VHH binders against q86w26r167to484. Designs and how they scored, part 33

Target 1, 318 residues: q86w26r167to484
Amino acid sequence: SLVVLQGSAGTGKTTLARKMVLDWATGTLYPGRFDYVFYVSCKEVVLLLESKLEQLLFWCCGDNQAPVTEILRQPERLLFILDGFDELQRPFEEKLKKRGLSPKESLLHLLIRRHTLPTCSLLITTRPLALRNLEPLLKQARHVHILGFSEEERARYFSSYFTDEKQADRAFDIVQKNDILYKACQVPGICWVVCSWLQGQMERGKVVLETPRNSTDIFMAYVSTFLPPDDDGGCSELSRHRVLRSLCSLAAEGIQHQRFLFEEAELRKHNLDGPRLAAFLSSNDYQLGLAIKKFYSFRHISFQDFFHAMSYLVKEDQ
Short names: E, the ipSAE of ESMFold2; O, the ipSAE of OpenDDE; V2, 0.75 times the mean of E and O plus 0.25 times the DockQ between their complexes.

## First folded at step 16 (VHH; framework vhh_vobarilizumab_d1)

Design n3 (at its last look DockQ between E and O 0.60; V2 from the best seeds 0.00; counts 0 for: pae E 10.5 > 2, unsure alone 61.2 < 65, grease 25.9 > 24.2, SAP .68 > .668)
Fold by OpenDDE, look of step 16:
Structure n3 (fold): chain B 318 residues (1-318), chain A 122 residues (1-122)
Amino acid sequence: as target 1 above (318 residues)
Amino acid sequence: EVQLVESGGGLVQPGGSLRLSCAASGFTFSDYYMAWYRQAPGKGRELVAGIYPGDRTSYADSVKGRFTISRDNAKNTLYLQMNSLRPEDTAVYYCATDVIRYGSDLEFTDSWGQGTLVTVSS
């Protein structure tokens, strides 16, 4: 079985994928159907040491002693969840030349094309715009669209996000009175951004005077709220602008080269302090052989897209 | 709630033609992938044809050149024109949206109609 889950950025594809794994593991989902469910974060595939199926399985299991031979004897009982196919990264090579498919990409392509393990089940998540890259690999696939929050789910999300009931009600009231915000909150990722923005404003004692008119405004409001002030007593506005420009640069470089994970050295190259930018960047530690390496990514790909778009505006001001 | 209602099935002779319809409601029809499936007696459900919002279409090899999937967004209706019907085309035909909301059932199921029976027999 081949299923493609498609949805816009922030619709919850990753969350669903992870939930599927959890529900399977607990016996709630697909009882008796799959012996193994392999979750593959496509943005992380570049970190594989070897471009072999066995290594991929070891990676997914987090155990180099996984019984791969036995696992591969019954491919029909295997489910691969390829999460974020659109986030496949190009090799971290110094000379970012347009090269053909990386060995890691090839591995996944062969899997998707049913060259490898033809009887296994595949679930692939991607964004609609990236579907073009996936379609040539697909023979017979079921396409599923992921919709965002219902009205009830939106309300529930606000209640769950804000620990204080009064704050939750106030925030939700603001959103309900604004059609743009309310519609935007249909997308879970955007809903989080909105909630975070509102919470930030409330904590700062600021009244929301102007409401965003579009998604870009929503992100701008968030960015404006959470850009770090200059701790060194300098002109706070200049420092904020610098950080913004740097984030835009990082995002643009990433998009240009199809990179979504960034090393600490790359952040430094852009004069960014990762730990201070927790509002925009997340960090994870990855086991690479015997070494542990920290990588940064934007909290959500939508942030990277936003900052990439903003990079064009910032350049014009120079 | 997503609702799909198939119609147009019936008895037809080999070589004949039928046109199936699926009335859709409960979602923005024009924005989503739609598909026809069929299930023959004693067999599993199989994809017959799919159509994307931009009217891109896909077909199973077994029906390619004979069947045509189309949609009318103004009417929220999906169609399957079936020509040159064969006995092996006998099945219950289902309309599907493949729409899942966040937090919905994660099983490999989609929204199905009740189906319409197509019987091809001499």
Scores: ipSAE 0.014, ipTM 0.312, lowest interface PAE 8.6, mean pLDDT 87
Fold by ESMFold2, look of step 16:
Structure n3 (fold): chain B 318 residues (1-318), chain A 122 residues (1-122)
Amino acid sequence: as target 1 above (318 residues)
Amino acid sequence: EVQLVESGGGLVQPGGSLRLSCAASGFTFSDYYMAWYRQAPGKGRELVAGIYPGDRTSYADSVKGRFTISRDNAKNTLYLQMNSLRPEDTAVYYCATDVIRYGSDLEFTDSWGQGTLVTVSS
């Protein structure tokens, strides 16, 4: 069977996918149905050393001696979770002008088209905007949509996010008075941005007099609160503009090349100090061959999209 | 919470036309994939047509060129225009969107209406 799990950025697709793997492993989900469940991050698949099914299985298992022959004996007892189809990266060596698919992208496409392991089960998560690229690969797929937070879940999120109940109540009251903010907080990732913004304002001793009036304003409020980083000794207008331009440049380059992971060297090319920009960039270490290598990404894909759109405004202000 | 109400089914002669409607509520209609399924007597449900965000459409091979899926986002209504109907199109037609609330049960469950019967008699 093939299931496509859809939701806008921040609706918890990856969290749900990870929970499914855990619940399967503990016997809560699909007991006795699958011998193996493989989680594949489409964002991270570029790190695969070789574009063969056997190597993908070794990578998912973390073991070059995984029993691939045994695993593949009964394909109908396998589940592959392909998380983040919209984040599938092109190979580093592939030119922007090339039209074809990467070898690693081709492997995933063969799975999706049911040309490889046609009897296995697939779960694919994606943002709706990427459906036009996914649709031609699908035959008979069931589409499942994730709704965001209920009104009660939003209240619980605010109570959990803020350590002080009075602070949580004040923050939630501010949001409830603005219909646009309140409705936007049904998306868990946006709810996080709003809570982070309000916490940042409160920690900096600022008075919230005017709330965001649209979805673009929500990201602008976050950016304005956290740029530049506190460690930079306060706000310098010259430094602030340079960092903003650099974040926009990184995001624009990433979107142009369908890249969502960035090496430390690429941050330096854009004059970005990743550790000092934790409000916008997160880092993870990955095993790459024999080495451990640090990669950065925007804390949320919506930030990458936002800074990309903003890059044209920054260029015209020069 | 999510509500789907189908209408427009009926008896029609082979070669005839029929338009099905599905009124939807409880979610932001324009951002989701919506679909029509059908179930003939003694058979399983099958996908007939789907419509994606941005109004791109897809069809089962058996209905291509004869059926048209569309929607009106202002009215939160999904449509299926069925032309050149054949006896094999006889089935109960369901509109569907499978939506889950964040943090709900992990086993996905279908949200279906009661369906609307289409009979194409010879």
Scores: ipSAE 0.000, ipTM 0.439, lowest interface PAE 10.5, mean pLDDT 76
ESMFold2 (binder alone), look of step 16: mean pLDDT 77; pTM 0.774

Design n4 (at its last look DockQ between E and O 0.55; V2 from the best seeds 0.00; counts 0 for: pae E 8.0 > 2, unsure alone 64.96 < 65, SAP .693 > .668)
Fold by ESMFold2, look of step 16:
Structure n4 (fold): chain B 318 residues (1-318), chain A 121 residues (1-121)
Amino acid sequence: as target 1 above (318 residues)
Amino acid sequence: EVQLVESGGGLVQPGGSLRLSCAASGFTFSDYYMAWYRQAPGKGRELVAGITPGGRTSYADSVKGRFTISRDNAKNTLYLQMNSLRPEDTAVYYCATDVIRWGDLEFTDSWGQGTLVTVSS
């Protein structure tokens, strides 16, 4: 069977996919149905330059000696979770072309088209906007929508996010007093941003005086809380605007070229220090041949969309 | 609350045509993937056709070229045009939309009551 699980950016697709793997491993999800469940981050599969199933299994298991023959003995008892189809980038297709492969010959395309392991089960998560690129590959797929957080799920998320239950209750009370903000927290990604913002305020000893009224204000509150001051002294607000403009330009170039992963050189082009900007950019080390390369992405995909939208409003002050 | 009401089923002769409708309410219809399923006597439910919010369609191999799924987002209505009907198309046809809630790992199926299609002389 093939299931396409779709939801807007920040609906928790990755968290849900990982929870499914954990719940399967503990025996609470699909008991007895699958011998193996493989989680595949589409964001990371750009690094699988070979279209060989063995290498995918090694990558998923974290073990170059995974028992491939045993795993593939009953392919109908396998589940592959392909998380984040919308996060594939143009460089993935360029890398395939350099190896003499078309996109249709990549392992992901062969799996989705049911050419490789046609009896296995697939679950693909994606943003709805990427369906145009995915649907030509599909034959018979069940489409499922991810609903956002219920009121109980929001409360549970806040309780889990904060170490101290009293801090969690205080943060949740602040959010509940703003009906627009509370409704926005139905989106798990917004809920994360709000929790991070409030935790940042509490860690800095600040009192929340004005709550955000929309998603743009929410992201701006987060940005204002975590945007570091420059050590240039009396130009702190101007220097913070320079960093903001740099984040906007990085996001705009990324979206213009359909890219979500950035090399450190691209960050330097925009005068961005990746390690100092951990609140906005996350990094991962990837082994590419004999070298290890560090790649960056926006910590939440909605930040890239937010900064891109801001790039049309932010003007360089001369 | 999601409500799906199928209609348009009936008795038809082999080779005939029938158009099924599904009136949807209780959700923003234009944002949802919609599907038709069918259940023949003694068999499980099978997916017949699906259509995305953007209008891209898919079909089971058994109905390709004979059935056409469509939607009218202004009227919140899903359609299935069934041509060249065969006795093996006899089934109860269901309109459905599928969701999963974060934290729940079982799919939630919203179904109508179904409409019976009988293909017989």
Scores: ipSAE 0.013, ipTM 0.428, lowest interface PAE 8.0, mean pLDDT 74
Fold by OpenDDE, look of step 16:
Structure n4 (fold): chain B 318 residues (1-318), chain A 121 residues (1-121)
Amino acid sequence: as target 1 above (318 residues)
Amino acid sequence: EVQLVESGGGLVQPGGSLRLSCAASGFTFSDYYMAWYRQAPGKGRELVAGITPGGRTSYADSVKGRFTISRDNAKNTLYLQMNSLRPEDTAVYYCATDVIRWGDLEFTDSWGQGTLVTVSS
């Protein structure tokens, strides 16, 4: 079977995909149907050492000694979860090759086209706007759309996010009184941004006077709250602006080259300090052969999109 | 709330044609996969045709070459043109989209009330 799970940025596609793996592993989901469930983060596929199915399986298993031959004997009992197809990256080295599929992309395309393991099951997550890129690969697929938070779920999220009940109530009251914020919080990822913003304001003793009018304002409020000064001891405001410009540059370059993972060296090139930018960037360690390498990514693709968009504004001011 | 309202059903002779419509509301129609299902008396519900947001279509073998699914995103409307109708096409036809709630692993279809198509001499 082939299922395409669609949802806007922040709707919880990744969360759902991971939950599926967990529930399967615990025997709650698809009991007896699948012997193996392979979770593939598409943004990480670029890190594969070889563009081979076997290597992909080793990668997914986290074990180079996985019984790949045995696994491939019963492809009908395999489920591949391709999470974030829209985040499939091009190799770092092929910066200049704008044309054609990378070998790693080709590997996944062949899998999706059912040239490889035609009897296996596939679940692919993607954003609706990126679906056009996926559709040509699909013959017969079930399309499922992820819905965001209900009103009850929004309330519950606020209660769970804030450890202090009074703070939770206050934050939720602010959001309920603003139609834009309330609607935005339908998207779990945006809800997190809003909660984080409000919490940051409360912790700083600031009264929320200005209410966002759109999604961009929401992100700007968040960025304004958490943007740190640089280490060079300069004027705090100038430093903040510099960091913002750098983040915009990083995001823009990433989007332009279809890159979502960044090395430490790349951050340095943009004069960014990864550990100090935890509000905007996340880091993960990846096993690459015998080496462990740290990569950074925006906490959510929506941040990268936001900073990319902002890059046009920042350039105009220069 | 997702709402789907089917229309266009009726009585038709074998070999005749009908055009079904589905008016969609309560969601961004253009972003959703849409499908037609049918349920004949005493039978289970079956997929008839589907269409992606991008306009790619798929059909059940039983209706291939006779039925055409289409969509008008500006009107939030799904269509099913049914030609060369046969008695075996008699069924209640449903418009549907497939959705899942956040945190819920159960995939569920949103359905309209359906429209009855009867093919009889």
Scores: ipSAE 0.327, ipTM 0.696, lowest interface PAE 1.2, mean pLDDT 88
ESMFold2 (binder alone), look of step 16: mean pLDDT 79; pTM 0.793

Design n5 (at its last look DockQ between E and O 0.61; V2 from the best seeds 0.00; counts 0 for: pae E 6.0 > 2, unsure alone 58.2 < 65, grease 26.5 > 24.2, SAP .687 > .668)
Fold by ESMFold2, look of step 16:
Structure n5 (fold): chain B 318 residues (1-318), chain A 121 residues (1-121)
Amino acid sequence: as target 1 above (318 residues)
Amino acid sequence: EVQLVESGGGLVQPGGSLRLSCAASGSTFSDYYMAWYRQAPGKGRELVAGIYSGGRTSYADSVKGRFTISRDNAKNTLYLQMNSLRPEDTAVYYCATDVIRYGDLEFTDSWGQGTLVTVSS
């Protein structure tokens, strides 16, 4: 069976996908139905050295000792979760073309088209913008939409986000008094941005007197709170503007090349210090053969889109 | 929560036409993938046609060229125009959409009650 989970950026697709793996592993989801569940991050698949099924399984299992022959004996008892189809990177396709392979010969395309392991189960998460590219690959698919947070789920999220009950109560009170913020928090990714902004304000000893009036203001409030100056001791506003320009240029180049993972060298090209920018960039270490390589991504694809859009405003100021 | 009501089924001669309607209530209809399914006697439900939020459509091979799915977002209504009907199109037709909530990991099916289409001489 094939299920496509659809939702705009921030609706919790990746969180749902990872929770499904955890709940399967603990026996609460699909008990007895699957022998193996494989989580495949489409953003990260570009790091796969070869496009062969065995290498994908080694990648997912984290070792070369995975019992591939046994795993593949009963493909109907396998579930593959392909998370973030909209985040497949263009360099992965260029890698295929360099070896004389068409996109239809990629392992992910063969899985989706049911040419490889046609009896296995697939769960694919994606933003709607990528459906044009996904739809031609699908034959029989169930389409499911993510609703986001109910009012009760928003309350629980705030209580869970803030370990200090007083902070949680203050933050939720601020949000509930602004209908625009409260409605925006039905999108889990926006809810996270709002909670992070409020936590950052409280940790900095600042009092929130005016709240954002629209979605652009929400992201700008976060940026204004967490955007650090350069470590040069100069004028803080000018240094922060330079860092902002650098984030915008990284995002713009990423979108231009359909790139969502960045090496440390790419950050240095844009004069960005990844560790100082943890509020905007996350990092992960990956074992690639004998080497461990660090890659950065925007904490959420919405930030990359936001900074890309902002890059037009920054260029207009010059 | 989405509530769906189908209508427009009936008895038709082979080669005839019918237009099925599905009225939706209680949600933002235009944001969802909507589909028509059918269930012939003794068989499971099968997908007939679907329409994405952006307007792209898909069809089962058995109905391609004969059936047309469409939506009217102002009326929150999904349609299935069925032309050149054949006896094998006889089935109960359902409209449907599927949603999930973050915390429960349960798919919530929204199906109508179905409308019977019979094609016979």
Scores: ipSAE 0.052, ipTM 0.546, lowest interface PAE 6.0, mean pLDDT 78
Fold by OpenDDE, look of step 16:
Structure n5 (fold): chain B 318 residues (1-318), chain A 121 residues (1-121)
Amino acid sequence: as target 1 above (318 residues)
Amino acid sequence: EVQLVESGGGLVQPGGSLRLSCAASGSTFSDYYMAWYRQAPGKGRELVAGIYSGGRTSYADSVKGRFTISRDNAKNTLYLQMNSLRPEDTAVYYCATDVIRYGDLEFTDSWGQGTLVTVSS
């Protein structure tokens, strides 16, 4: 079977994909149907040492001694979850080669086209805007849309996010009184941004006087709350502006080159300190052969999109 | 939730034609993949045709070349033009889109009550 799960940024595609793996592992999902479930983060595929199916399986298993031959004997009992098809990256070395599919991309394309393992099951997650790139690869796919939070789920999320009940109630009251915020919180990722923003304001003793009027305002409010000074220790507005500009530059470069993972050296090139930017960037360690390498990414692709968009505004001010 | 209402079914002779319509409620019709399914007596539901938001279409092999799926986003309506109908095309036809809620792993299909197509001499 081939299923495409689509939803806007922050709707919870990745969360759902991961939950599927966990529920399968615990026997609550697809009991007896799959012997193996392979979770493939598409943004991480670029880190594969070889563009071979076997290497992909080793990667997914986290074990180079996985019985790949045995696994491939019953492809009908395999489920591949390709999470974030829209986040496929170009190799770092091919920064300039805009033309053609990378070998790693080709590997996934062959899988999706059912040239490789025709009887296996596939779940692919992607954003709606990226479907155009995926559609030509699909034959007889089931398409599923992920829905965001219900009203009850929104309320529950606030209660779970804030440990203090009074704070939770206060934050939720602010959101309920603003139609734009309330609607925005239908998207789990945006709901998190809003909650984080409100929590940050409360912790700082600031009264929320101005409410966002759109998604851009929501992100701006968050950025304004959490934007750190630059590495020179200055807390001036100038320093904050510098960091913002640098984040925009990083995001823009990433989008331009279809890159979503960044090395520490790349951050330095943009005069960014990764550990100080925890509000905006996440870090993960990846096993590359015998080496472990740290990569940074925006906490959510929506942040990268936001900073990319902002890059045009920041340039105009120069 | 998107409500779907199918229409256009009926009795037709072999070799005849029918056009099915599916009226969808809601403003997000244009963003959704839409599909026609059918269920013959004593058989399971099968995918007949699908249409992407961008207009690309897919068909089951059994109906390829005979059926055409289309959509009018301005009218929030899905269509299935069925030509050269055969007795084996007899089934209840459903319009559908699939949705899943955050945190819920159960895929829920949104479809209407269906419309009966009977191909008989």
Scores: ipSAE 0.257, ipTM 0.663, lowest interface PAE 1.4, mean pLDDT 88
ESMFold2 (binder alone), look of step 16: mean pLDDT 76; pTM 0.764

Design n6 (at its last look DockQ between E and O 0.16; V2 from the best seeds 0.00; counts 0 for: pae E 12.8 > 2, unsure alone 64.6 < 65, placed apart)
Fold by OpenDDE, look of step 16:
Structure n6 (fold): chain B 318 residues (1-318), chain A 121 residues (1-121)
Amino acid sequence: as target 1 above (318 residues)
Amino acid sequence: EVQLVESGGGLVQPGGSLRLSCAASGFTFSDYYMAWYRQAPGKGRELVAGINPGGRTSYADSVKGRFTISRDNAKNTLYLQMNSLRPEDTAVYYCATDVIRYGDYEFTDSWGQGTLVTVSS
């Protein structure tokens, strides 16, 4: 079977995909149907050493001694979850001008086209706008859409996010009184941003005087709250502005080159300190052969999109 | 709540035409892929036609050239124009988009009640 899970950024595609893996592993989901469930983060595929199915399986298993031959004997009992198909990255070394599919992309394409394992099951997550890139590969796919939070789920999220009940109620009251915020909170990722923003304001003893008018304002409010000063002790405002510009530059470069993972050296090139930017960047360690390498990514692709958009504004001020 | 309501079915003679409609609510219609399915008596449900948010269409081989799927995003309505109908087209036709809430595993619940199309002399 082939299923495409669609949703806008932050709707919970990744969360659902991971939950599926967990529920399968615990025997709750698809009992007896699949012997193996392979979770493939598409943004991480670029890190594969070889563009081979076997290597992909080793990667997914986290074990280079996985019984790949045995696994491939019953492809009908395999489920591949390709999470974030829209986040496939181009190889770092490939000149930006090559119009062709990378070997790693080709590997996934062959899998999706059912050339490699015709009887396996596939779940692919992607954003609706990116579906055009996936559709030519799809044959008889079922399309599933994630809608985000219900009203009840929004309320529940606030209650779960804030440990203090009074704070939760206050934050939720602010959101309910603002139609834009309330609507935005239908998207779990945005809901998190809003909650984090409000929590940050409360912790700083600041009264929320101005309410966001759109999604951009929401992110600006968040960025304004959490943007760190520069290490050099300069003027706090100038330092903050510098960091913002740097984040915008990083995001823009990433989008331009279809990169979502960044090495520490890349951050340094942009004069960014990864650990100090935890509000905006996440880090993960990846095993590349015998080496472990740390990569940074924006906490959510929506941040990268936001900073990319902002890069056009920041350039105009220069 | 996601709702899909099909209409336009009925009895038609072979070679005739029908236009089915599906009224959608409870989600941002314009952003999502929509499809028509049909289920003939004693047979399984099969995909008839699909249309993406951008208007790209796909058809089953059995209906290609005869059926046309379209959408009106302003009206939140999906259409299926069926021409040159055949007895083998007799089925209950369903409008479908599989929509789920955050954390939900119920991928199959977004079906309308269906509309019956009977092609008979």
Scores: ipSAE 0.029, ipTM 0.404, lowest interface PAE 3.7, mean pLDDT 87
Fold by ESMFold2, look of step 16:
Structure n6 (fold): chain B 318 residues (1-318), chain A 121 residues (1-121)
Amino acid sequence: as target 1 above (318 residues)
Amino acid sequence: EVQLVESGGGLVQPGGSLRLSCAASGFTFSDYYMAWYRQAPGKGRELVAGINPGGRTSYADSVKGRFTISRDNAKNTLYLQMNSLRPEDTAVYYCATDVIRYGDYEFTDSWGQGTLVTVSS
């Protein structure tokens, strides 16, 4: 069977996909239906040196000794979760020259078109903007839309996010008094941004007198809270503007080239110190052949989109 | 129990118009995303149009400018006005909503029985 899960950025598609893997592994989800569930990040698939099914399975299992022959014996008992179809990247040209199928994303296309493993189950998550690229590949698909957290989960999220119940109660009270914030917290990614912002305000001893009025204000509040000053020795306002411009430039370059993973060199090109910008960028180490390489990404695609949109304002101001 | 009942399908000439309706019950209609899907013979189901609780709409490229989705929250009814119909629009049309839950998330995985639209040449 094939299911397409659609939702805007931040609605919880990736969190849900990863929760499904965990729930399957613990026996809560689909007991006895699947022998294996594989999570595939479309953002990261470009890092495969060879676009072969066996290598994909090794990568998903984290084990080059995975029993590929046994796994593939009953394809109808396999589930592949292809997360973020809208985040497919062009392959790094140098590492893919020797072998593999052309086009460079052909393995995923063969799975989606049901040419490879036609009896396996697929769950594909995507933003709606990619549907015109996805629909021609589909044969029969059930389409599902996600809107986000229930009201119960919003309350639970705040209770779990903060270190103690008094902090959680204060934060949730602030949000509940602003209908726009409360409704925005239906989107889990926005809920995280709001909680992070409030936690940052509380840690800095600041009193929240005015709350954001819209989604842009929410992101700006986060940026203002976490954008680091230059080491106290200089003008912090000018230094923050430089870092902001650099984040906007990185996001704009990424969007222009449909790239969502960045090497350390790319950050240096934009004068960005990845470890000091953990509020906006995250990193992972990847084994690429004999080398281990560190790649950065925005903590969520919503940040990349937000900074790209902001790039017009930053350029006008300069 | 969630119930979605489509109506308004039928046989129509190319260039004609139809108005589909979906009567909804068993959930708070005004709080949920609603959508129309269609399934032509030999093809999978595809999204045709969607409308969120605030009234923002979206459309498949193939129907933009010809179809209009709307909702009447007082009557718990979803509509699809279909104009300038083409033979390619022949399909079973389904109403759907975001009602099914998994974990703490809600999904649009509830469907009506469908209503057939045939655009004959």
Scores: ipSAE 0.000, ipTM 0.239, lowest interface PAE 12.8, mean pLDDT 75
ESMFold2 (binder alone), look of step 16: mean pLDDT 79; pTM 0.790

